# Designs tried in a protein design chat: VHH binders against q07589. Part 24

Target 1, 356 residues: q07589
Amino acid sequence: MSRILVIGAGGVGVITALSLWLKKESDVSLVVRSDYDRVLKHGYTIESCDYGRLEGWRPHHIYSSVEDAASAADNQGYNYIVVTTKNIIDGPVNSRVSNIIRPVLEKNKELHGPQLTTHILLVQNGIDIEKEIWAEFPREQYRYTVLSGIQLIGSTKIGSGHISQVGQDHLSCGAFDPQDAAAIQAANDFVRMYSNEGQNFVEFDPRVRYSRWKKLLYNAAINTSTALVGLDVPRCLEFGVNKKSTEIEVFHPAMREIIAIAASEGIIIEEEFITMFTEITRKKVFKPSMCVDCEKGQLMELEVILGNPIRIAKRNGVATPTLSILYNLLVLVQAKLKERKGLLKFDEKTATLVDE
Below, E stands for the ipSAE of ESMFold2; O stands for the ipSAE of OpenDDE; V2 stands for 0.75 times the mean of E and O plus 0.25 times the DockQ between their complexes.

## First folded at step 17 (VHH; framework vhh_7b18_3)

Design f2 (at its last look DockQ between E and O 0.01; V2 from the best seeds 0.00; counts 0 for: pae E 17.9 > 2, placed apart)
Fold by ESMFold2, look of step 17:
Structure f2 (fold): chain B 356 residues (1-356), chain A 120 residues (1-120)
Amino acid sequence: as target 1 above (356 residues)
Amino acid sequence: QVQLVETGGGLVQPGGSLRLSCAASGFTFSRYYMGWARQVPGKGLEWVSYISSGGKTEYQDSVKGRFTISRDNAKSTVYLQMNSLKPEDTAVYYCAAGYFKGDSWTFDYWGQGTQVTVSS
């Protein structure tokens, strides 16, 4: 049976572990950082629209760190690493995805007769998130594939060891490299192992880059704008000039810029999705994830959502006036969050940053 | 075949020490929580200590500070170092291996037990 390590124990990660555990085809491990002691002693309380109420639930194994999980690996290692943490590439070095997964990849490399291929599933927002993995882990030294998970789920940690899932789980899983047959097979296998008939929805994604660029319309225009101002989408729309300026002057122009960047990379996104993403959120009184992160004082996924597409735009000669303004303002918000967390220090005597 | 074999039991004076060992075979030792339970005369089976697959330890209050659980994944062996032994520690000690099954600790495999007697 497949040995799966889920990294990240927020609302998404816990439901991911639960879904795999319920299918009974996997040996499920979960890395639980801040809640480890409570979960070890009391388990999770879960209220799930998919699976009902569970009390005192734990996956087969829990660990307080990825290092501990890697050290516990037997001669077989882990078949899958499922990363559900936020990808904050401008954050602390130990929060970089390559550094988070490195203990497992190093352990698998050390196993005798390395026939084990590790499938790394990135359930994270953004584009170009796979490139760090390819750069940091040369294929001549490490046996792995990189898979994409696009998850639409309404699941939140509402207290220590307490998960509330109010939106049905929908996962699209595919290979970042569409010519990698092993990755395609691993993605299809994961779809099978994650699918609980009649309770969640899981599908294979044959066009991972298209799907991520399409989701970026929402993330780069709406998720970012709500985070900047601390408002849900309906309020952003209703508070605009003539109840129209947010949509016409912010959301739509930002989305058109993303479409143009995607096109410069050979990926055609249909313009109808501009209207679709606006309309499906217009009446949803719910703060998007980046807005919630900012309100909680947590760092944002700024670089993978805005930084990376802007870098592509500059490289390809695509104008991004709207995205650039959003990015530069959010860089200031991110710096403010970093300062509060002690990751930046401003020397008021010299009016300069103190380099770390 | 899954097997857990305890060794190291015996007779010891109050205040003395013993080290129990449990050799495991037939399953992937490093992925299991390992633990010790004891059957005290006149009382039922009670948990003594456990150690998670990642090395986190827990102890019942009456042994905390006196007993130390540890594991050697390379040798598929779990140990219980018992110091400052008291007559009430007299029991048959069982090694167990398990993991969580939803809402509780579940130990799937048990050893045959080893007798520890603390008496003058």
Scores: ipSAE 0.000, ipTM 0.216, lowest interface PAE 17.9, mean pLDDT 87
Fold by OpenDDE, look of step 17:
Structure f2 (fold): chain B 356 residues (1-356), chain A 120 residues (1-120)
Amino acid sequence: as target 1 above (356 residues)
Amino acid sequence: QVQLVETGGGLVQPGGSLRLSCAASGFTFSRYYMGWARQVPGKGLEWVSYISSGGKTEYQDSVKGRFTISRDNAKSTVYLQMNSLKPEDTAVYYCAAGYFKGDSWTFDYWGQGTQVTVSS
């Protein structure tokens, strides 16, 4: 039986753990950081469109930290690490994915050496998110694969130990390296272990890079723009000049730039997605995830959604005038959030950032 | 090649019925949400109904009780039975394969659409 550690106990993480647990093919551990005491005492209340209402639910194991999970007395290592936390590379150092997973990788190495390959599934937004792990953990010293998880789900933590899932779970899972046979197999195995017929949807993704670029049409254009202005998508559209300027001058240009960047890598994203992503959201009064994060005073996944694409663009000679403006303005918004959280200090006397 | 082909659209009087069919090919049908969306010219695309691979269904409020979505995985076909049709149901109806995220749709594939006109 595979031992799976889920890191991130938000709406996505809890439902992920639940799905694995319900399938009964995995030993499921969940790292619960903020709600640990409550969950330990009372379990989770889950209202799920996929699985119904659950009271007092717990996975097989709950830990307050990754370190605790790694050092558990009966720990024989983990086959999978599922990371569902937001990827915020410009956030606190301890929040970097490489640092989050390090205790488990080290423990696995200690316990099993080269006999255990750890499969790291990144259920995160953005592109080039795998590169951090590849850079931090040399293949000569560590045995691991990195898997991509693209999850579409309506699930949120609505209280301590309380999860509401209003949108069905759809997960696409694949290997970041399309030539890594072990990763490919691991992704397929995960699909099997995760699939609950009739409840969730999970499939193997043979085109991880394509899928991530495609999703960036929405995230890099609509998610970022709404975050910047603090409006839902319909208001963004309706409030535009002649009700057209947001679509024509912001969303579409941004999406076209994403397509151009992808094309520079030989990945062809269909043009039809430009109109599709705009139209499907036109009448839905909702705020995308980055907008919600910003409003809640939480850091956004800015670098993996805009920063990395822009870096690729620059490298490949692709012009990104729209994305660049969005990015540079959102960098300031992110900095404002950081300052409020005490992560940045500005000296008003000297009008300079305080050196760390 | 991925194809979604809609059939069954047409002109019907208010209170009438239509049954739309969408034949899918070129992808693993059983792994996708299948759904119907509709669009009035000059307006945005709105979801009407979707069905999971396991048969869970969801409907827009405006069509609840009148429309029924179903699927046949063996035939790779999704259906939309539309009863008690109203003039406001007039639109181009699109078959789609993709995902539903609590607040929005994400489609990987979609058909060319079929016109449904409800008029006296």
Scores: ipSAE 0.000, ipTM 0.249, lowest interface PAE 12.2, mean pLDDT 91
ESMFold2 (binder alone), look of step 17: mean pLDDT 83; pTM 0.832

Design f3 (at its last look DockQ between E and O 0.01; V2 from the best seeds 0.00; counts 0 for: pae O 15.0 > 2, placed apart)
Fold by OpenDDE, look of step 17:
Structure f3 (fold): chain B 356 residues (1-356), chain A 120 residues (1-120)
Amino acid sequence: as target 1 above (356 residues)
Amino acid sequence: QVQLVETGGGLVQPGGSLRLSCAASGFTFSRYYMGWARQVPGKGLEWVSYISSGGRTEYQDSVKGRFTISRDNAKSTVYLQMNSLKPEDTAVYYCATDYYTGDTWTFDYWGQGTQVTVSS
């Protein structure tokens, strides 16, 4: 039986753990940080469109930290690490994915050496997110694969130990390295272990890079823009000049720039997705994830969604006038959030950033 | 050894037409997407059009209604009929196919390119 550690106990993480648990093919551990005591005592209340209402639910194991999970008694190591936290590379150092998973990788290595391959599933937004892991963990020293998870789900933590899922779980899982046979197999195995027929939707993704770029049409254009202005998508559209300027001057140009960047890598994103992503949200009064994060005073996934694409564009000579403006303005918004959180210090006497 | 050889480029006046051809070899042609991209020196690659193994076609907005992609699997050849050419269509045009699977479009193989110049 595969041992799976889920890191991140938000709406996505809890439902992910629940899905694995319900399938009964995995030993499921969940790292719960903020709600640990409550969950330990009372379990989760889950209202799920996929699985109904659950009271007092717990996975097989609950841990307050990744370190505790790694140091758990009788630990046989983990086969999978599922990371559902937001990828914020410009955030605190200890929040970097490489640092988050390090305790488990080290423990696995200690316990089993080269006999255990750890499969790291990144259920996160953005592109080039795998590179951090590859850079931090030399393949000569560590045995692991990196898997991509792209999840569409309507799930939110609505209280301590309380999850509401109103949108069906759709997960696509594949290997970041399309030539990594072990990763490909691991992804397929995960799909099997995750699939609850008739409840959730999960599929193997044979073209992870394509899928990542495709989703960036929405994230890099609509998610970023809404975050910047603090509006839901319908208001963004309706408040535009003649109700057209947002779509024509912001969303579409941004999406086309993403398509161009992908093309520079030889990945072709279908043009129909430009219209599709706009229309799918045109009448849905909701704020995208980055917008919500910003309003809650949380750091955004800015670098993986916008920064990395722009860096690729620059490298490949692709013009990104729209994305660049969005990025540079959101960098300031992110900095404002950091300052409020004490992650940045500005000296008003000298009008300079304090270097620590 | 995958090989893609583009032909058909040249100089044409605005409003004119060209037909590009790409002869492919070294792989099972009928299983893979084929496409055309173009590049202006110093700029990034711009995707123009692609056609799936099943014949589904897609076009950039800038060329819709003017360009038509087609393929002949028996000849392992993909074509790009370019009508109503504009100066902004001037570029090196590359034939492309993916490397990994026939269901993906990841541009891993390029031809040498063929120059298309639209000028009065």
Scores: ipSAE 0.000, ipTM 0.219, lowest interface PAE 15.0, mean pLDDT 90
Fold by ESMFold2, look of step 17:
Structure f3 (fold): chain B 356 residues (1-356), chain A 120 residues (1-120)
Amino acid sequence: as target 1 above (356 residues)
Amino acid sequence: QVQLVETGGGLVQPGGSLRLSCAASGFTFSRYYMGWARQVPGKGLEWVSYISSGGRTEYQDSVKGRFTISRDNAKSTVYLQMNSLKPEDTAVYYCATDYYTGDTWTFDYWGQGTQVTVSS
């Protein structure tokens, strides 16, 4: 039976743990931060379109920190680490994925040396999110794989220990390295352990790079634009000049730039998706996740959604005028959020930052 | 191509009943959420009800206890049984299927709608 540690107890993480727990093929642990005492004592209240109403629910184990979860793994370790936190590369250093997962990798190495392969599943947006892990954990010292999870679920925390899920739990899981047989097997095993027939949908993704670049058309053009202006997609479209300028001058050019960057990396994305992503969201009156994060005063996944593609474009000689303006304006929005959180300080007497 | 076709609308007196049907094709019906939304004059588009692939249901408060959503996966059909109809239920009713976006759950494919009119 696989031992699975889910890191992040937001709406996505809790439903991930619930789905694994319901399948009864894995031993499920969840790291719970601010809600730990409430959940320990009373469990979760969950209203799920997939799984119904649950009261007092807990996975097999909960912990207040990754360090505590690693210590409690006692002579077996974890087969899977499932990271559902937002990936804020420009945020606090202790929020980096490599730092978050390190206690578990060190514990597995201590317990089993090279005999236990740790499967790291990143359920996070963006591209190049696996590269930090490869850079920080040399193969000579650690035995692991890195898996991609693309989650399409409407699940939010609506109160302490209270989760509301609207929209089916859909997960696409695959290997970042398509030549890594162990990663491919681990992804297929995770699909089996996550699948609850008739209640969710989960599939193996044989083309992880293609899937993430395709999703980036939406995220880099639409999600970012809504966050910048604080509007849902229909308002962004209707408020444009002649009800067309947002689509023609912002969304489509940004998506074409993403397609060009992907092509420079050998990934061909069909041009038809430019129109498709606009049309599927045109009449949907809701705010995308980055817009919601910004309104809540939370840092955005800016670098993995815009920063990383732009860095690839610069390296490969691809022009990104639209993406660059979006990125640079959102850098200012992110700095404003950091200032409100006390992560930046501006000295108004000197008109300068006070930190380095 | 995804195709959704609603039937069963019409004129009915207050307190009456109607049953809406939505025939679906072009996708693996059993794996998708299905839902009903309505365009109420003067109020815009509202979600009415949805049903998961496994048969779990959710309802807007104003229709709870009066409307029942159901599905038949073998026939790729979703239904809305509407009882104790009120004039406020007058709307164009749309069938929809869930859709994947980059960051949230949405319903993307809609039928052309069927008119329900509750009037004496």
Scores: ipSAE 0.000, ipTM 0.203, lowest interface PAE 13.6, mean pLDDT 86
ESMFold2 (binder alone), look of step 17: mean pLDDT 83; pTM 0.831

Design f4 (at its last look DockQ between E and O 0.15; V2 from the best seeds 0.00; counts 0 for: pae E 15.6 > 2, placed apart)
Fold by ESMFold2, look of step 17:
Structure f4 (fold): chain B 356 residues (1-356), chain A 120 residues (1-120)
Amino acid sequence: as target 1 above (356 residues)
Amino acid sequence: QVQLVETGGGLVQPGGSLRLSCAASGFTFSRYYMGWARQVPGKGLEWVSGISSGGSTEYQDSVKGRFTISRDNAKSTVYLQMNSLKPEDTAVYYCAKSYWRGESWTFDYWGQGTQVTVSS
């Protein structure tokens, strides 16, 4: 039976663990940080459009850290590591995915050597998120695959140990390396283990790069803009000059720039998606995830959503006037968030950042 | 076949109340986000309120505090209690079935609508 470690106990991670647990085909472990004591004692309260209301729910195992989960694996290790944390490249070093997963990879290697292949599923936004893993864990020294999970779900933590899911879970799972047969098989196996017939939607994704660039149209244009101003999409559209400037001067140009960057990397995204992403959000009074993160005082996935595509654009000679303004302003918002969290210190006397 | 049938519209004076009902059939009602939208004559369609399968509610700012959405999964019915009605609430009200598509949701199916008229 597959042993699965889910890392990240936000709205996405808890529903991921619940979906796997309900299928009864896997041994499900969850890393729960700040809510650990509450969940240990009382379990989760879950209000889910897919699964109904649950009280006192726990997966098969919970741990307060990835290090504890790795130690508790004893002689068995984990077949899958499912990373649902936000990928904050510019955040604390311990928040980097390679550092998060290292204890489990090292333990699996110590216990099983080449006999256990570790399947690392990144359920995270953005572009180039897999490259850190390939660079940090050479394949001659580690046996693993890297899988992509594109999760389209409205699920959030609304209190300690309390999860609210407002829309049906849609997961697309595929291999980052399309030539890695083991990764392709592992992605298909995960789709099978995650599928709860009639309750969620999950599919194999044969074109991971295309899918991630396509989702970036929404994330780089709409998610970022709403985060910058603290407004839902309908308000962004209605408050624009003549009720038109936001879509014409911000959303659409940003999306066209993403399409051009993707094209410079050999990925063709259809232009009709510009209109589609705008129209499906026009009348939906929901704040996108990056906007919600700012409201909660949490760091944003800024580098994987905007920084990485802009760096690709610079390398390939693609102009990004709209994305660059959004990025540079959001860098200031991210710095403000870091300062509030004590991760950044400004010296008022010298008007400069404090070292270290 | 999916069917949504709205009832409960009518003529009411400003400050009055109406309760709309939407009877659903042809799908597993308890699994879906349900909503209300309205069409003001000569204006576009606007979202009014939504309710998740688990009972979480959301409202357009202009109706928050005056309208209450609810559901009865045993009867496959969603309701909209409208209090303190204003002339600007005059519209055809539609019940809709939707699902969450990433960081947004869309309506798959719509009813035929029920007229609400608020006038002195």
Scores: ipSAE 0.000, ipTM 0.144, lowest interface PAE 15.6, mean pLDDT 87
Fold by OpenDDE, look of step 17:
Structure f4 (fold): chain B 356 residues (1-356), chain A 120 residues (1-120)
Amino acid sequence: as target 1 above (356 residues)
Amino acid sequence: QVQLVETGGGLVQPGGSLRLSCAASGFTFSRYYMGWARQVPGKGLEWVSGISSGGSTEYQDSVKGRFTISRDNAKSTVYLQMNSLKPEDTAVYYCAKSYWRGESWTFDYWGQGTQVTVSS
C-alpha cells in the first residue's frame, strides 16, 4: 500500500486527502498546520458535492508539521508527497516547496536510501515550478520524481475544520519530464489511487507543459489583471472604455503573449482559448484567486504565474509588453503585501529598502 | 475520453425555432456546468447560455427571453431551445463543458459545433 503525505490542508488538500482515503488503496497522511488542534479534537466537517456530508472525518494520520510527519515513530517513508499549498517563490523561505518537502525526502533517504523513489506531486499553478526541486535535490543523492497536478475543483475552507466543495473534483496528473518513465508510471498509479468512479474525475495528462501553458492564458491575463485592480471579471470588462478596452487592450494581448511564449518552446496553444476564457467568465461575478489573496492580505502566486513566463520570453526573444507591465506593477503590489506582513522593511528616512 | 456532440442545427426562417442538443460522455455530466457558445466565421466566440450542475441558468442579454437552456442528467444531455430566431443568431453553436476551480472559471472541452442559419 502506498503511503501518501498531503501537504496543505485547504479546500483542495482536504478533498485530495479524502479522495485518496475513500479509495482505500493508500495510507493517507495530512499535514494540518493552522487547524491542527481543531481537527485533532473534532475532525473535519466536509460538505462535498462528490462525497456528501462528512462529520468528524480524519485521514489515517494527521500531523501538525511536515517535520512531525517525517519523524513519526512508525514512519516507513512516504511514496508520494502531494503539495497543495500555493507556490510563492518570493515568499518566506520556509514556504518554498523545496523546503517544505525536504524533511520527508531526507527521512526517506535515511530509511530506504536508493530503494525508495519519492514521487512529488505538485498540485499548483504556474510553469517551471518543478525546476526548484530539480535544482535543490541532486539526482545523485536523492531518488524522486516530480509530477504535475492540475486540479479543477470548487472547494474552499469555510471555517476551522470545515470544508465546502461545490464543484466536482477534476484532476489531471502527469510527469513534468515527459521522458521520465518512472514519473509517468507514478502519475498513472496516482490516477488509479485517486479515482473514485462516479464521484471525482481523474485523468493522466500526457501534455503537462501544454496544459500548464493553456491555463496560464487565464491566470497570466485575467487573474493578474483582476488582482491588480481589485475587481471581479465582469466589472473589469464593463468598466473598460466602451466596455471593450479591458478585453481588447489587456486580456487578449496578455493571452496572445502567453501563446507566443509557448510557441517559442514548440507548444501550440489554440487561439480559440483566448475568447473562450474571456467569454466563460464574462457574466460570472467572482474574483479570481490572486485577487482574493491580495484582498485578504495574502501573497500571490506571482512569480510562477507571471515571473517565470516572462523569464522564458526574455530567454527566447519573445516580446511581452502587456505581461511585463502587469508583472512589474504586481511586483509592487506584492511588495506592499510583504511590507504589511513584515517581510520587507522600508526606511523612510533614507527612502531605501532595509537590507536583511 | 470526454466527448461533446452537438445536433439540431439547420436552416430556419426568421421567427422560427430550433432545439439544439449536446450529448456528453466521458465524465460525470451531472456535476458540471454546461453551456452554449456561438461563433460567426471570422469573429470571436460568444457565450450564449449556461446551466450549472444545480440547474441555475444564465443567458447573454441578446438571447434572453428567446433562448432556454436545460439539461437532462439521466441522458447526459444539455439542450438549447431557440425561439424567435433572428438573422443575427446565425452562427456555429458549440456545446461547452466548464469548471469552477475555486479560483477561476475554466473551459476544457467543446464539441465540433452545429450550424444554425436564420434566413428568409
Scores: ipSAE 0.020, ipTM 0.295, lowest interface PAE 7.1, mean pLDDT 91
ESMFold2 (binder alone), look of step 17: mean pLDDT 82; pTM 0.818

## First folded at step 20 (VHH)

Design k1 (framework vhh_gefurulimab; at its last look DockQ between E and O 0.05; V2 from the best seeds 0.00; counts 0 for: pae E 20.1 > 2, placed apart)
Fold by OpenDDE, look of step 20:
Structure k1 (fold): chain B 356 residues (1-356), chain A 121 residues (1-121)
Amino acid sequence: as target 1 above (356 residues)
Amino acid sequence: EVQLVESGGGLVKPGGSLRLSCAASGFTFDDYAAAWFRQAPGKEREFVSAIYSGGSTYYADSVKGRFTISRDNAKNSLYLQMNSLRAEDTAVYYCAAGYWLTSDWSEYDYWGQGTLVTVSS
């Protein structure tokens, strides 16, 4: 039986753990930070559109930290690490994905050496998010694969030990390295272990890079723009000049730039997706995730959604005038959020950033 | 103009088989999820089956083992092979396409006008 550690006990993480647990093909561990005591004592209350109402639910194991999960007395190592936390590269150092997973990788190495391959599933937004892990963990020393998880789900922590899922879980899982047979197999195995027929939707993704770029049409253009202005998509469209300027001058150009960047890598994204992503949200009165994060004073996934694409563009000689403006303005917004959180210090006497 | 056109509906006896087709124009199915829905008289529209762009398929419990969804990208078409039909399968069947596979009709981007399937002795 596969042992799976889920990291991140928000709405997404808890439902992820629940799905795996319900399938009964995995030993499921969940890292719970703020709600640890309550969850330990009372379990979760979950209201799920996929699975109904659950009271007092717990996975097989709960831990208060990744370190505790790694050092547990009965720990035989983990086959999978599922990371559901937001990928914020420019956030606190201890929040970096590589640092989050390190205790488990080290423990697995200690326990089993080269005989255990750890499969790291990143259920996160953005592109090039696997590179951090590849850079930090040499393959000659560590045995692991990195898997991509692209998830659409409406799930939120609405209280201590209380989860509400109002949107069905859709997961696409594949290998970041399309030539890694072990990763491909691991992704397929995960799809099997995760699939609850009739409740959630999960599939193997044979073209992870394509899927990541495609999703960036929406995230890099619409999610970022709405975050910047603090509006839902319909208002962004309707408030534009002649109700057209936002679409024609912001969304479409941004999406086209993403398409151009992908093309520079030999990945062809169809132009029809520009229209699709615009229309799919035209009448949906909601604020995208980055916008919500910003309004709540939470850091955005800015670097993995805009920073990395722009870096690729620059490397490949692709012009990104629209994305660059969005990025550089949002960098300032992110900095403002950091300052409020005490992650940046600005000295007003000298009008300079205080060096750490 | 984007259009989905269903065909293949008709009258069939219980235990019989029918194959529905959905032809797309104005867009390509290749990177879209596609689905079949049905609506019986006086009932709500319900999810029948869906297929990812990658080929993974999903079925409602009521049709599992009897229906098969497939797609032909070259023909830009979606199909539903219906075997062992029952009276309760009587409905207007609709084709839909969208970015995400879902059981929610409203989340799809394109819809057909439907084709009537009647299962009666």
Scores: ipSAE 0.005, ipTM 0.258, lowest interface PAE 10.3, mean pLDDT 92
Fold by ESMFold2, look of step 20:
Parts: sequence; structure tokens; C-alpha cells
Structure k1 (fold): chain B 356 residues (1-356), chain A 121 residues (1-121)
Amino acid sequence: as target 1 above (356 residues)
Amino acid sequence: EVQLVESGGGLVKPGGSLRLSCAASGFTFDDYAAAWFRQAPGKEREFVSAIYSGGSTYYADSVKGRFTISRDNAKNSLYLQMNSLRAEDTAVYYCAAGYWLTSDWSEYDYWGQGTLVTVSS
């Protein structure tokens, strides 16, 4: 029976743990931070369009930290680490994915050496998110694979220990390295362990990098623009000059720049997706995830969505005037959020940033 | 139980026509955008066409002018009329529904099991 540790107890993480638990083919652990005491005493209340209403639910194990989860491995370790946290590489150093997962990788190595391959599934937005893990964990010392999870669930924590899922649990899982047979097998095994026939949709993704670049059309152009201005997409479109300037001067140019960057990396994204991504949001009044994060005072996944593609563009000589403006303005928004959280300090007497 | 069931696939000669149907059950179909995707062996799913509940349609460039998507919300059905078929149209065709009209297959909530279309001499 696979032992699976889910890290992150937001709407995505809790439903991920629930789906695995319902399948009854895995031993499911969840790291619960701010809600730990509530969930320990009362369990979760879950209202799910896929799985129904659950009251007092817990996975097989809950922990208040990754360190505690690693210590309680009972000489077993974990086959899968499923990371559902936001990937904020410009955030606190202890919130970096490599630091979050390190206690589990160290424990697995201590217990099993090369006999246990740890499968690290990143259910996170962005591109180049796997590179930190490869850089921080030498293959001579750690046995692991890195898997990609693209999740389309509409699931939200609406209170301590309360989850509301209104959008289908829909996961695409694949290997970042399409030539890694072990990763491919692990992704297919996860698809099987996650699949609840008739209740969710999960499938193997054979072209992870294409899928992530394509999703950037929406994320780099629309998710970012709505976060900058605090508006849902229909308002962004209707408030534009002549009801046209937002799509013609902001969304479409940003998307074309992403297509050009992807092409410089050998990934061809079809031009019709520019229109498709613009139209899917035209009449649906809701705020995309980055806009919601910003309004909740949470740090944005800015670097994996905009920073990384811009860095690729600079290396490859691709012009990104629209993306660069969006990025530099959002860097200021991110700094404002960091200052509010005490992660950044401005010295008003010297008018300079204080390094901490 | 939520279901999407495709039908109408088969073998057809180049230049021929075929009509695919998709029957939806177990959910309120008219609240959803609906789409056709296709997948040839060894390739990812590819967007073919999509339609909003209000009737606005979108097509991949490779099928524009040859394929026509339509829906009948009263019958909970989605259709794809395929004309001037070519060998490269050979694939398993999937019906999908989501709150969003999108060419990104990963954004759709419900999927059918697919129907095979083979275009060959």
C-alpha cells in the first residue's frame, strides 16, 4: 500500500487527500498547519460537488508540520510527497519547496537508502518549478522522481476545517522528464490511486512542458492582470477603452509573447488559444486565483508564472514588452504584500530598503 | 451518475462526411460549455471545437470550414458534423463539458470515453 504525504491543507490539498483516502488503496497523511488543532478535535467538514458532504473527516494521519510527519514514518517512509502549496520562490526561505520536502527526503534516505524512490508530485502553477528540486537534491545522495500535477479543481477553504468544492476534481499527472520510465510509471500509478470512477477525472499527461506553457497564456496574461487591478475578467474587458483595449493591448500581446518564448524553447502553442482563453472568461464573473491571493494578503506565485518565462525570454533574445511591464508592476505589489507580512522593511529615514 | 456518451464514429474515405453525437446525463448540460477533442495514438489530446451554451462557437484552424459544432440543450446533446475529412483527422474523438469554454482539455469537468474516427482509403 503506497504511503502518501500531502503537504498543504488548502482547498486543493484537502480534496487531494480525500480523493486518495476514498480510493482505499493508499495510506494518506496530510500536513495541516493553521487548522491543526481544529481538525484534530473535530475533523473536516467538506461540501463537495464530487464526493458529497462529509462531517468530521480526517485522512489516516494528520500532522502539524512536515518535520513531525517525517518523524512519524514508523520506519516506513513515504512513497509519494504531494506538494499543493503555492510555489513562491521569492518568499521566505523556509517556504521554498526544497526546504519543505527536505525532512521527508532525509528520512527516506536514512530508512531505505536507494531502495525507496520518493515520488515528488508538484501540484503547483508555473514553469521550471522542478529545477529547484534537481539543483538541491543530488541524485548521488537521493533517490527520487519529480512529477507534474495540473489541477483544475474549484475548491476553497471557507473556514477553519471547512472546505467547499464547487468545481470538479480534475487532475492531469505526468513526468517532467518524459524519458524517465520510473517517473512515467509513478505518474500512471498515481492516476490509478487518485481515480474515483464516476466522481473525478484524472489522466496521464504525456507532454507536461507543453501543457504548462499553454496554461501560461491564461496565467501570465489574465491571472496577472486581474491581480494587478483587483477586478474579475468581465470587468477588465468591459472597462477597457472602447471595451477593447484590455484584450487588444494587454491580454493578446502578453499571450503572443508567451507563445514566442515557448517557441524559442521548441514548444509550439497554437495561436487560436489566444482567442479561446480570452473568451472562456468573458462572461464568467469571478476572480482568478492570483487576484484572490492578492486580495487575501497572500504572496503571489509571481516568479514561476512571470519571472521564469521572462528569464527564458532574456536568455533566448525574445522581446517581452507587455510581460515585462506586468511583471515589474506586480513585483511592487508583491513587495507591498511582503512589507505587510514583515518580510520586508523600508527605512523611511534613509528612504532605503533594509536587508534582513 | 454523470455521463457523456459519444457515438457516430467509424471508417470513412478521404473527402467523406461523418456526424458525431454526444449524449449528456446526470447534470444540467445547458449550464456548461461543451467541446470536442481528439487524440491520435501517441499524441496529446487536441482541441477540435467548442460551443458556449448560448451558441457561440470556436474551431481549431485545422478543422475550420470543414467541421460544424452544434448543441441541443433540450436533448442534452452535442454534435460535430465533419465534412471534407482527411487522413490527419483520424483519432479518437472525445466529448467534454466544463463551466468554461477552453481549448485546454485539462480545464473540462466531464469527459466521454471517446469514439474512433478512421479516415482511410
Scores: ipSAE 0.000, ipTM 0.133, lowest interface PAE 20.1, mean pLDDT 88
ESMFold2 (binder alone), look of step 20: mean pLDDT 82; pTM 0.831

